# VH-VL binders against q20498r280to473: the designs that were tried, part 16

Target 1, 194 residues: q20498r280to473
Amino acid sequence: LELTDLYMRTGKKVPVIVEKCCASIEDQGIVTGIYRQCGIQSNIQRLRAKFDSGAEPDLHEFGQRDIYSVSSLLKQYFRQLPNPLFTYQAYPKLIEAFEKEDSLSEKVESLRFSLETMPEAHYRTAKFLMEHLTRLCKSKSLTDMTSKNLAIVWSPNLFRPPPTLNGADTHLLSGLNVHTAICDFFIENSESLF
Short names: E, the ipSAE of ESMFold2; O, the ipSAE of ESMFold2 at other seeds; V2, 0.75 times the mean of E and O plus 0.25 times the DockQ between their complexes.

## First folded at step 5 (VH-VL; framework fv_relatlimab)

Design w1 (at its last look DockQ between E and O 0.85; V2 from the best seeds 0.00; counts 0 for: pae O 7.0 > 2)
Fold by ESMFold2 at other seeds, look of step 5:
Structure w1 (fold): chain C 194 residues (1-194), chain A 120 residues (1-120), chain B 107 residues (1-107)
Amino acid sequence: as target 1 above (194 residues)
Amino acid sequence: QVQLQQWGAGLLKPSETLSLTCAVYGGSFSGYYWNWIRQPPGKGLEWIGEIDHSGSTNSNPSLKSRVTLSLDTSKNQFSLKLRSVTAADTAVYYCARTRDIVATEYFDYWGQGTLVTVSS
Amino acid sequence: EIVLTQSPATLSLSPGERATLSCRASQSISSYLAWYQQKPGQAPRLLIYDASNRATGIPARFSGSGSGTDFTLTISSLEPEDFAVYYCQQHFDWPLTFGQGTNLEIK
């Protein structure tokens, strides 16, 4: 299900699964390698099934047994979105704005403009997620997860180039490491971007 | 105290469909996974699969193509169908409960067992 | 699939003796192992979960230990009713699997 369709159905700009998982991670997930380490596969599937059924599981007891299943589920949710969080439509402008040789303030302004073109559900969910990751960076001494480390594990779940941009010209405009770099920039600058 | 009671046909011919039902008494139906396990005579135990209150299922890959799990929440019952049986499916079949919490799939309550024999 | 291997296959002892039953997993399962007792004509009975926690109503003579791949069930002083088949079961990941059993026989 598309984020915009979920928003229309529920009236909630940020999906319940995203809100619940982020809260659980901030409560119980200040642990080594959060988002880098993978949970037990059956636990992830069981949690996914609960959310898919419309249930709102109490993640406290789940997190006590396998918090990495909660973090794995959240990444999986974003990876499986039909239109990624940072939409196919905004992708070219975001990459262009990030790679342009501008001052920091000009780069932030250009990225803000591009982010604001996204549908409301995508914008609000991106804001929520980036602010969550920014807060986690304040605990890097406990987690071993810097903004760069988080960007490495998160960017594959947040950015997908549009199919029309996967040709030779897309390769010239976007490197494989650009998704990590822009994600890291978003985490480090979330307050000014959103 | 929770009690599981099970029933179904005990004698089948090859290629028929095994069908068993388990009823839950004395406890909540929601908040648990409801399981089927089988034990060939004189042999060990094999997990068949599970179903929860919402109808979500997980099954042993070795049996998944032949297994259908279902529930009737109005009666607190859940059922197993195993298609295309052979003599190798002869076993005592048990229903059992596990908690709906990750990594807690130990079976705390069991049905009484039903011997199902598939003729040669 | 996680394979559980129990040893010995048969253990012959007398009442009052100490029984030690082993279960080995083909990969680490943390502490997510359960033990069951099964008597002829009956369903299995949960004894131990999470490797070392006794289920409600299980006598103190039953204890479990181990983590990772090697697990032990100990019955400190055998009672006549303890002679049965014992199974270990991992509750770490799908598919759920059982060991092949240890038959605890009266000598």
Scores: ipSAE 0.042, ipTM 0.650, lowest interface PAE 7.0, mean pLDDT 89
Fold by ESMFold2, look of step 5:
Structure w1 (fold): chain C 194 residues (1-194), chain A 120 residues (1-120), chain B 107 residues (1-107)
Amino acid sequence: as target 1 above (194 residues)
Amino acid sequence: QVQLQQWGAGLLKPSETLSLTCAVYGGSFSGYYWNWIRQPPGKGLEWIGEIDHSGSTNSNPSLKSRVTLSLDTSKNQFSLKLRSVTAADTAVYYCARTRDIVATEYFDYWGQGTLVTVSS
Amino acid sequence: EIVLTQSPATLSLSPGERATLSCRASQSISSYLAWYQQKPGQAPRLLIYDASNRATGIPARFSGSGSGTDFTLTISSLEPEDFAVYYCQQHFDWPLTFGQGTNLEIK
């Protein structure tokens, strides 16, 4: 289910699964390799089923048993969105803003503009997630996860090049390295961007 | 307090379908996974699969193509069908319960067992 | 799939002795191991879950230990009712799997 459709059905601009998982990870997930280490697949599937059924499980008990299943579920949620968090529509503008601007202040301003073109549900969820990851970076001595480490494991779940209706554009936008770089920039500069 | 009672045909011919039912007494049906486990004579235990109160299932890959799990929430019952049986499917079959929480797939209550024999 | 190997296959002891039963997993399963007791003609009975937690109503003479790949069930002083077959079971990931059992028999 698309984020905007979920917002219209629930009235919540940030999905419950995102809110609950981020809170759980900030509570119990300041541990080595959070988001890098994968949870047990059966645990991930069980948590997903509970959220899909409309249940709102108390993640404290789940986190005590396998916090990496909570972090893995959250990444999977974003990976499986029909329109990625940083939408297909905003993707070219975000890449252009990041690559074209030389100064930090101009880059931040251009990216802010492009981010604000996203639907409200995407913008608010992106803000929530990036602020979560920024807070998590403050604990890198405990997690061994720098902003760059988080960007490496997160960017594949947040950015997808649009399916092309114009083949020439895909050559300019291809590059897993740029996705990591933008994600790292968002984590380091979330306060200014959102 | 919680009791699981199971029944079904105990003697089958090759290629028939094994069908067993388990009824749950004295406890909640929701909040748990309902399981089938089997034990060939003189051998160890093999997990067959599980079903929750919503009808969602997961089964052992070794048996997946032949297994159907189902439930009747109005009767607090769940069932196993195993298609195309052979002599290798001869075993005592148990129903059992696990909690609906991650990494809690240990079986705290068991049915009495049903010996199913597949003649050769 | 995760293979559990129990040893010994048969353990012959007398009442009052200490029993030590081993279970080894083919990969790390953290602490997600359960132990069961099974007597002839009966369903298995849960003894231990999460490697070391006794199930409700299980006497204190039963204790479990271990993490990762190596696990132990200990019965500190055998009672006559403890002679049975014991199975370990991992609850780490699907498919759920059991060891082949240790027969604890009276010497």
Scores: ipSAE 0.115, ipTM 0.679, lowest interface PAE 5.2, mean pLDDT 89
ESMFold2 (binder alone), look of step 5: mean pLDDT 93; pTM 0.952

Design w2 (at its last look DockQ between E and O 0.50; V2 from the best seeds 0.00; counts 0 for: pae O 8.5 > 2)
Fold by ESMFold2, look of step 5:
Structure w2 (fold): chain C 194 residues (1-194), chain A 120 residues (1-120), chain B 107 residues (1-107)
Amino acid sequence: as target 1 above (194 residues)
Amino acid sequence: QVQLQQWGAGLLKPSETLSLTCAVYGGSFSGYYWNWIRQPPGKGLEWIGEIDHSGSTNSNPSLKSRVTLSLDTSKNQFSLKLRSVTAADTAVYYCARTRDIVATEYFDYWGQGTLVTVSS
Amino acid sequence: EIVLTQSPATLSLSPGERATLSCRASQSISDYLAWYQQKPGQAPRLLIYDASNRATGIPARFSGSGSGTDFTLTISSLEPEDFAVYYCQQHFDWPLTFGQGTNLEIK
C-alpha cells in the first residue's frame, strides 16, 4: 500500500509498522550490526503477516528473541513501497540538489525545498525515519554502525530512480553510489533538513 | 484457569461439512491464536489452522481449500468447518491455544477433543 | 513444509531408568521445538517449549536439549506415570508440524 493512501485511510502520517519497529529498535536494538545483520527469515515473514493483517503486535517479547528480524522487516517495508519513501517525483530534484557544487548551507536549503514538495505522508515518514537513524548514530560505539554504515544498508531501500530513467544508460551504477552519499548526508543533517 | 470446551456433530456421511465450535472460559480471548489440530485414530497430530481476535487466519496448505475458520467475539468462541469430508477426515479434533507472539506457537491449553467419524 | 522424524518408534524401559527420545528436523528450526506427552484418551500435555524450557508444573526429571536439526527429550528417572506417547512439534514456520511420536512403554 502507497504511503499517501495509507495516510488517507488511517489518518496517521507515519505508518504504525514504522513507529513500532523504530521504537522497538531504540529499546532493544542497540546491538552489534543493527540494520546490517539479517534476522531469521521465517520470523521476518511472521512479523510481516501480522502487520499486513492490520494487527499491532507487541514487539517487546519478540525483540528479545530476534531483534534483527524487526530491523530487517522495517528495511523490507520501505523497499517494497510502490512509490519509494523519497518518491519518484522528488528523486531527480534531490539528486540534482545534492550533486550541485555549492556551499553546505545552500545545499541544505535546496534539499529542504525539494523534500517539502513531497506528499505529507512521505515527508513526515522520512522525517521520522531520519531522526531515528540520527539517534542511533549516538550509539555507534555499541552497534558498530556509523552514519555511513547505516546509509550503506538503508539507501537501497529508500531511493529508487523513476522507471523512465532505468535502462536508458549506466545511471544505475552511478545512482547507487550517490544514494549512499545522499542518505549519509540526510542522516548527518536531519535536524537542518526536516 | 483457562478452559477450552468444544462441541459439534461427531458422526458424518461422506461429502458433508464438519462443524465444530470451541468456547474459551477463564481467560482473555484477545492476545492469542486459536487453533484446530486433529489426530486420526492411533496416529499422530496434524495442525489444521489458526484464527486470532481480528479474524485473521492461517491454515495448513494441505487442507486450506476445504477449511473455514471463524469466530464470535461476543461469546469468546471460534469454529472450524471442513467441507466435503471423506473417511480420511475421521479423527479426534482438538481446539488449542497459542500466544499471539511470533515464534511462540506451541499449544499450552487444549480442548477435551471431539471424535468425528465419517462413514458411508 | 518441515518434517519431524522421531526415534525410536517404541522405547521399552522400566521405572527408574533414564529415557532418551530423539527428534530430527528436515531443516534447521533454531530452538523452536516443543515436546508433548499424550496418554490414551487424553489431549496432549505441553512438557517443553523452545527446545529446553519446561512448561509450568512439569517435573524437573523432564529436560530438553538441542538446536538446529537434532533435539532430545530426556527423562532422568522414569516414574510409572511417564509411560505414554511423546510428540515433538516445531513452531519455526507454517504449517506447524508434529513428529510421528515415540511410544514409551513399560518393560
Scores: ipSAE 0.125, ipTM 0.674, lowest interface PAE 5.5, mean pLDDT 89
Fold by ESMFold2 at other seeds, look of step 5:
Structure w2 (fold): chain C 194 residues (1-194), chain A 120 residues (1-120), chain B 107 residues (1-107)
Amino acid sequence: as target 1 above (194 residues)
Amino acid sequence: QVQLQQWGAGLLKPSETLSLTCAVYGGSFSGYYWNWIRQPPGKGLEWIGEIDHSGSTNSNPSLKSRVTLSLDTSKNQFSLKLRSVTAADTAVYYCARTRDIVATEYFDYWGQGTLVTVSS
Amino acid sequence: EIVLTQSPATLSLSPGERATLSCRASQSISDYLAWYQQKPGQAPRLLIYDASNRATGIPARFSGSGSGTDFTLTISSLEPEDFAVYYCQQHFDWPLTFGQGTNLEIK
């Protein structure tokens, strides 16, 4: 389900699964390698099933046993969105804005403009997630996760190039390091971007 | 307290379908996973699979092609079907409950068991 | 997937003795191990979960220990009702698996 469709169905601009998982991780997930270490697959599946049923599981007990399942579920949620968080439509604009501008202020302004064109549910959810990751960076001495480390594990879940019909576009997949760089920039500059 | 009561046909011929039902009394049906486990006479235990009140299932890969798990929420019942049985499926079958909390899949309540014999 | 090997297969002891039952996992399962007792004609009964926590109503003479791959169930002083088959079960990952059992019989 698309984020905009979920917003229309529920009236919530940020999905409950995103809110609950981020809160749980900020409460119990200040641990080594959060978002880098993978949870147990059966635990992830059970958590997913509970959110899909509308039950809103007790994440306190889940986190005591396997907080990495909570963080793994959250990454999986974003990876499986039909339209990625930063959307197929905004993808080329965001890449161009990031690579074209060479000053911080111009880069921030151009990216902010492009971000604000996204549908409201995508914008609000992106703001929520990036602010969460920015707050986690304040605990890097405890987690061993800098903004760059978080960007490495998060960017594959947030950006997908639009699908193409011709093979000439295959080389776009070789630019995966730009996804990490822009994600790191978003985490470092979320206050000025959103 | 919580009780699990199970029933179903105990004598089958090869190729028939095993069908068992378990009813839950004295406790909440939601918030738990509902399981089937079997034990051949004089041998150990094998987990068959689980279902929750939303209908989500997971099954032992060794059996999943033949297993169907279902539930009836209006009756607080859940069921096992095992297709194409052979003599190797002769066992006591148990229903059992596990808590709906990550890494808590130990079985705190069990049904009384149903011996299913597959013979010609 | 995860194989649990119980030892010994049969343990012959007298009432009042201490019983020590072993369960070894084929890979680390943290502390996600349960123990069950089963008497003839009855369903298994949960004794221990999370390697060391006694289930409700289980006498204090039953204790569990271990983490990782090696686990132990101890019965400090055997009562006549304790002679039964004991199974370990991992609750770490699917498929859930059981050991093959230890028969604790009266000498």
Scores: ipSAE 0.013, ipTM 0.589, lowest interface PAE 8.5, mean pLDDT 87
ESMFold2 (binder alone), look of step 5: mean pLDDT 93; pTM 0.951

Design w3 (at its last look DockQ between E and O 0.91; V2 from the best seeds 0.00; counts 0 for: pae O 7.9 > 2)
Fold by ESMFold2, look of step 5:
Structure w3 (fold): chain C 194 residues (1-194), chain A 120 residues (1-120), chain B 107 residues (1-107)
Amino acid sequence: as target 1 above (194 residues)
Amino acid sequence: QVQLQQWGAGLLKPSETLSLTCAVYGGSFSGYYWNWIRQPPGKGLEWIGEIDHSGSTYYNPSLKSRVTLSLDTSKNQFSLKLRSVTAADTAVYYCARTRDIVATEYFDYWGQGTLVTVSS
Amino acid sequence: EIVLTQSPATLSLSPGERATLSCRASQSISSYLAWYQQKPGQAPRLLIYDASNRATGIPARFSGSGSGTDFTLTISSLEPEDFAVYYCQQHFDWPLTFGQGTNLEIK
């Protein structure tokens, strides 16, 4: 289900699964390699099934035994969105704004404008997620996860380029590098961007 | 006191479908996984699969192509079907319970067992 | 799948002796190992979960230890009712798997 459709049906600005998982990670996930290490696949599948059924699982007990299943589920949720968090429609504008502007203030202004063009559900969920990751960076001495480390593991789940015509696309590799860089920038500057 | 009671036909011909049912008494049906385990005569235990209250199933890959688990929440029952049986499927079949919390799938309550013999 | 190897296959002891049963996993399973006792004609009985926690109603002479890949069930002083087959089972990941069993028989 697309984020805008979920927002229209529930009235909630941020999906429950995103809110619950982020809270669980902030409470119990200040551990080595959070978001880098993968949880046990069967546990991830069980948690996903519970959320898909409309249940609200007790993430405290789940996190005590396998917190990496909670963090893995959250990444999977974003990866599987029909329109990525930073939408197909905003993607070229975000790339252009990030690559063309040289001054920090101009880059922030241009990115902020482009972010505000996203549907409300995407904008508010992106704000929530980036602020979560920014807060998590304050615990890097305990997790070994810097903003750059988080950007590496998160950016593949947040950005997808529009479909490309047939043929080799050497710019795809360049686009992947820029996805990490943009994500890192969002984590470091979330207060100014949202 | 939770009690699992199981029943079903105990004698089958090759190629038939094994069908067993387990009823749950004296406890909640939700919050648990409901399992089937089998034990060939004189041999060890093999996990067949599990089903939860929502109907979600997970099967042992060795049996996945032939096994179906189902549930009837109105009766607090769950069932096993195993298609295309052979003599190798002769075993005592048990139903069993585990919690649905990660990494807690140890079987705390078991049914009494049903011997299923596949004649040749 | 995770393979559990039990040793020895058969252990012959007398009442009052100490029994030590081993279970080795093909990969780390943290502490997610259970032990069961099974007597002829009966369903298995849960003894130990999470490697070292006794299940409800299990006498203190039963104890479990280990983590990672190597696990042990110890019966400190054998009673006549303890002669049975013992199985380990990992509850780490699917498929759930059992060891092949250790037959604890009376000498």
Scores: ipSAE 0.024, ipTM 0.602, lowest interface PAE 7.6, mean pLDDT 87
Fold by ESMFold2 at other seeds, look of step 5:
Structure w3 (fold): chain C 194 residues (1-194), chain A 120 residues (1-120), chain B 107 residues (1-107)
Amino acid sequence: as target 1 above (194 residues)
Amino acid sequence: QVQLQQWGAGLLKPSETLSLTCAVYGGSFSGYYWNWIRQPPGKGLEWIGEIDHSGSTYYNPSLKSRVTLSLDTSKNQFSLKLRSVTAADTAVYYCARTRDIVATEYFDYWGQGTLVTVSS
Amino acid sequence: EIVLTQSPATLSLSPGERATLSCRASQSISSYLAWYQQKPGQAPRLLIYDASNRATGIPARFSGSGSGTDFTLTISSLEPEDFAVYYCQQHFDWPLTFGQGTNLEIK
């Protein structure tokens, strides 16, 4: 389900699964390699089924046994969105702003403008997620996860080029590099951007 | 105290569909995964699959193409269908319960077992 | 798929003796290992879960130990009712799998 459609159905600008998983990670997930290490596949599928059914699972007990299933589920949720978190529509402008602005202040201003063009549900959810990841970076001595490490594991789940852009199978490595770099920039500068 | 009671046809011909039902008494139906396990006579145990209260299913890959689990929440029952049976499917079939919490899939309550014989 | 190998296949002992049953996993399963007892004509009965926790109503003579790949079920002093087949089962990941069994028979 599309983020905007979920918002219209529920009245919640940030999906419950995102809110609950982020809270669980901040409570129990200050552990080595959070978001890098994968949870047990059967656990991930069970948690997904619970959220899909409308149940409100107790993530405290799940997190005690396999917190990496909670973090894996959250990444998977974003990867499976029909329109990515940062949207197909905003993608070209975000990439352009990131690559072409030379000063930090101009880059932040241009990116902020492009981010504000996204639908409300995408904007609010992006703000929520980036602020979560920024807070998590404060614990890198405990997790071994820097902003760059988080960007490496998160960017594939947040950015997809539009099909016409992605249909050119050349320069895929360049696309991967820029997705990580812009994600790292968002994590480091979330307060200025949102 | 929780009890699982199971029933279904015990004698089948090759190519027929095995159909078993398990009813849950004396406890909550929600908050658990409901499982089927089989044991050929004189042999070990094989997990077939599980279903939860929402109808989500997970199957042993060895049987996935032939197995269907289903649920009737109004009656606190769940069912196994195994199509296209052969003599190799002759076994005692058990229903069993596990908690719906990650990494806790040990079977604390079992049905009484149903011997299903597939005649050659 | 996680393979569990039990040893020995058959263990012949007398009441009062100590039984030691082994289960080895083909990969680490942390502590997510259960033990069951099965008597002829009956469903399996849960003895131990999470490698070392006794299930409700299981006598103190049953204990489990181990983590990673090597696990042990110990019966400290055998009673006549303990002669049965014992299975280990991993509850780490799908598909859930069982060991092939150890037959604990009376000498």
Scores: ipSAE 0.014, ipTM 0.596, lowest interface PAE 7.9, mean pLDDT 87
ESMFold2 (binder alone), look of step 5: mean pLDDT 93; pTM 0.950

Design w4 (at its last look DockQ between E and O 0.60; V2 from the best seeds 0.00; counts 0 for: pae E 8.0 > 2)
Fold by ESMFold2, look of step 5:
Structure w4 (fold): chain C 194 residues (1-194), chain A 120 residues (1-120), chain B 107 residues (1-107)
Amino acid sequence: as target 1 above (194 residues)
Amino acid sequence: QVQLQQWGAGLLKPSETLSLTCAVYGGSFSGYYWNWIRQPPGKGLEWIGEIDHSGSTYYNPSLKSRVTLSLDTSKNQFSLKLRSVTAADTAVYYCARTRDIVATEYFDYWGQGTLVTVSS
Amino acid sequence: EIVLTQSPATLSLSPGERATLSCRASQSISDYLAWYQQKPGQAPRLLIYDASNRATGIPARFSGSGSGTDFTLTISSLEPEDFAVYYCQQHFDWPLTFGQGTNLEIK
């Protein structure tokens, strides 16, 4: 289910699964390699099924036994979105803004403009997630997860280039490393961007 | 104090459908996974599958195409159907409980067992 | 699927002796291992969960240890009622699987 469709169905700008998982991770997930280490696959599937049914499961007991299943579920949720969090439509504008602008202030303003073109559900959810990751970076001495480390594991779940319809070059100028770089920038600058 | 009592027909012909029911007494039905496990005569145990109070199911891949679990929450009962049985399905069948908490899929309460024989 | 291999297949001992039963997993399962006792004509009985925690009503002579891939059930001084088949079971991931059993028989 698309984020915009979920918002129209529920009236919630940020999906319950995102809110609950982020809260659980901030409460119980200040552990080594959060978001890098994988949870138990059967637990991830069980948790996903509960959220898909419309339930709001209590993650406290789940997190005590396998917090990595909570973090894995959250990444999986974003990876499986039909339109990625930062949307196909905004993707070329975001990449262009990030690569073209040399000064920090101009880069922030250009990215902010492009982010504001996203549908409300995508914008609000992106704000929520980036602020969560920014807060989590304050615990890097405990988790061993810097903003760069978080960007490495998160960017594949957040950015997807749109499909091309012609013989245009489908290779990125710098490969897929740009997704990590822009994700790291978003985490480091979330207060200025959102 | 939780008790699981099971029943169903114990003699089947090949190609028939095995049908067993388990009733839960003395405890909450919600907050648990309800399971079926089988044990062929003189052999070890095989997990068949589980169902929770919302009706969500998970099946052993070896049996998934033939198995259906269902529940009746108003009666605190859950049931096993196994289609197209053969002699290889001859076993004692047990119902059992686990909590639906991460990594607590051990079976703390068991039914008394039902011998199901598939004859020629 | 996670395979559990129990050893020995049969263990012949007398009351008062110490029994040591082994279970090995084909991959790491952390400490998510349970042990069961089964007597003829009865359902299995949960003894140990989470590798080392005794279930309710299980006597202190039963203890479990291990983590990762290598697990042990110990019965410190065998009572006559302890002669039965013992199974390990992993509760780490689907499908849930059991070991093939160790028959603890009276010498």
Scores: ipSAE 0.020, ipTM 0.605, lowest interface PAE 8.0, mean pLDDT 87
Fold by ESMFold2 at other seeds, look of step 5:
Structure w4 (fold): chain C 194 residues (1-194), chain A 120 residues (1-120), chain B 107 residues (1-107)
Amino acid sequence: as target 1 above (194 residues)
Amino acid sequence: QVQLQQWGAGLLKPSETLSLTCAVYGGSFSGYYWNWIRQPPGKGLEWIGEIDHSGSTYYNPSLKSRVTLSLDTSKNQFSLKLRSVTAADTAVYYCARTRDIVATEYFDYWGQGTLVTVSS
Amino acid sequence: EIVLTQSPATLSLSPGERATLSCRASQSISDYLAWYQQKPGQAPRLLIYDASNRATGIPARFSGSGSGTDFTLTISSLEPEDFAVYYCQQHFDWPLTFGQGTNLEIK
């Protein structure tokens, strides 16, 4: 289900699965390699099925035993969105803003403008996720996860070039490299961007 | 307090379909995974698969091509079908319960067992 | 698939003795191990879950220990009703798997 449709169906600005997983990770997931290490596949499937049914699994009891399944589930959720978090529609504008502007302040302003063109559900969920990742960077001595490390594991789940137009690939730096760079920039500058 | 009662045909010919049903008494049907396990005579236990109240199923890969689990929530019952049986499927079949909370997949309540014999 | 190997296959003891049963996993399963008792003509009975937690109604003479790959069930002083087959089961990942059993028999 697309984020805008979920928002219309539930009235909730950020999906419950995103809110609960981020809270669980901030509570129990300040551990080595969070978001880099994978959880047990069967546990991820069971958690996903519980959220899909509308129930709320006990993430405190589970997180003590396999917090990496909570973080894996969250990445999987974003990977499987029909329209990526940063949308097909905003993708060319975000890439152009990131590549074109030389001044940090003008780059931030241009990116902020482009982010604000996204549907409300995408914008609010992106803000929530980036602020979560920014807070997590403050614990890098415990997790071994810098903003760059988080961007490497997160960017494949957040950005997808539009499938329908030949021009989309002309804005990329060596394929997937630009996705990591812009994601790292978003994590480092989330307070200015959102 | 929770009780599992099971029934079904115990004598089959090769290529027939095994069909068993388990009813749940004295407890909630939701919030748990409902399982089937089998034990060939003189051998150990083999997990067959599980189903939750939403109808989501997970099967042992060794049996996945032949197994179907289903449920009837109005009756608090769940069922096993195993297609194309052979003599190797002769076993005592048990239904059993686990919680649907991750990392708690131990079987706290079991049915009484049903011996299924597949003759030639 | 995670293979559980139980030893010994048969353990012959007298009432009042201490029994020690072993289960080894083919890979680390943290503490996600359960123990069951099965008597002839009966379904298995859960004894221990999470490697060391006794299930409801299980006597204190039963205890479990271990983590990772090596696990032990201990019965501190055998009662006549304790002579049965014992199985370990991992609840770490699918497919769920059982050991082949240890037959605890009266000497």
Scores: ipSAE 0.029, ipTM 0.597, lowest interface PAE 7.2, mean pLDDT 87
ESMFold2 (binder alone), look of step 5: mean pLDDT 93; pTM 0.951

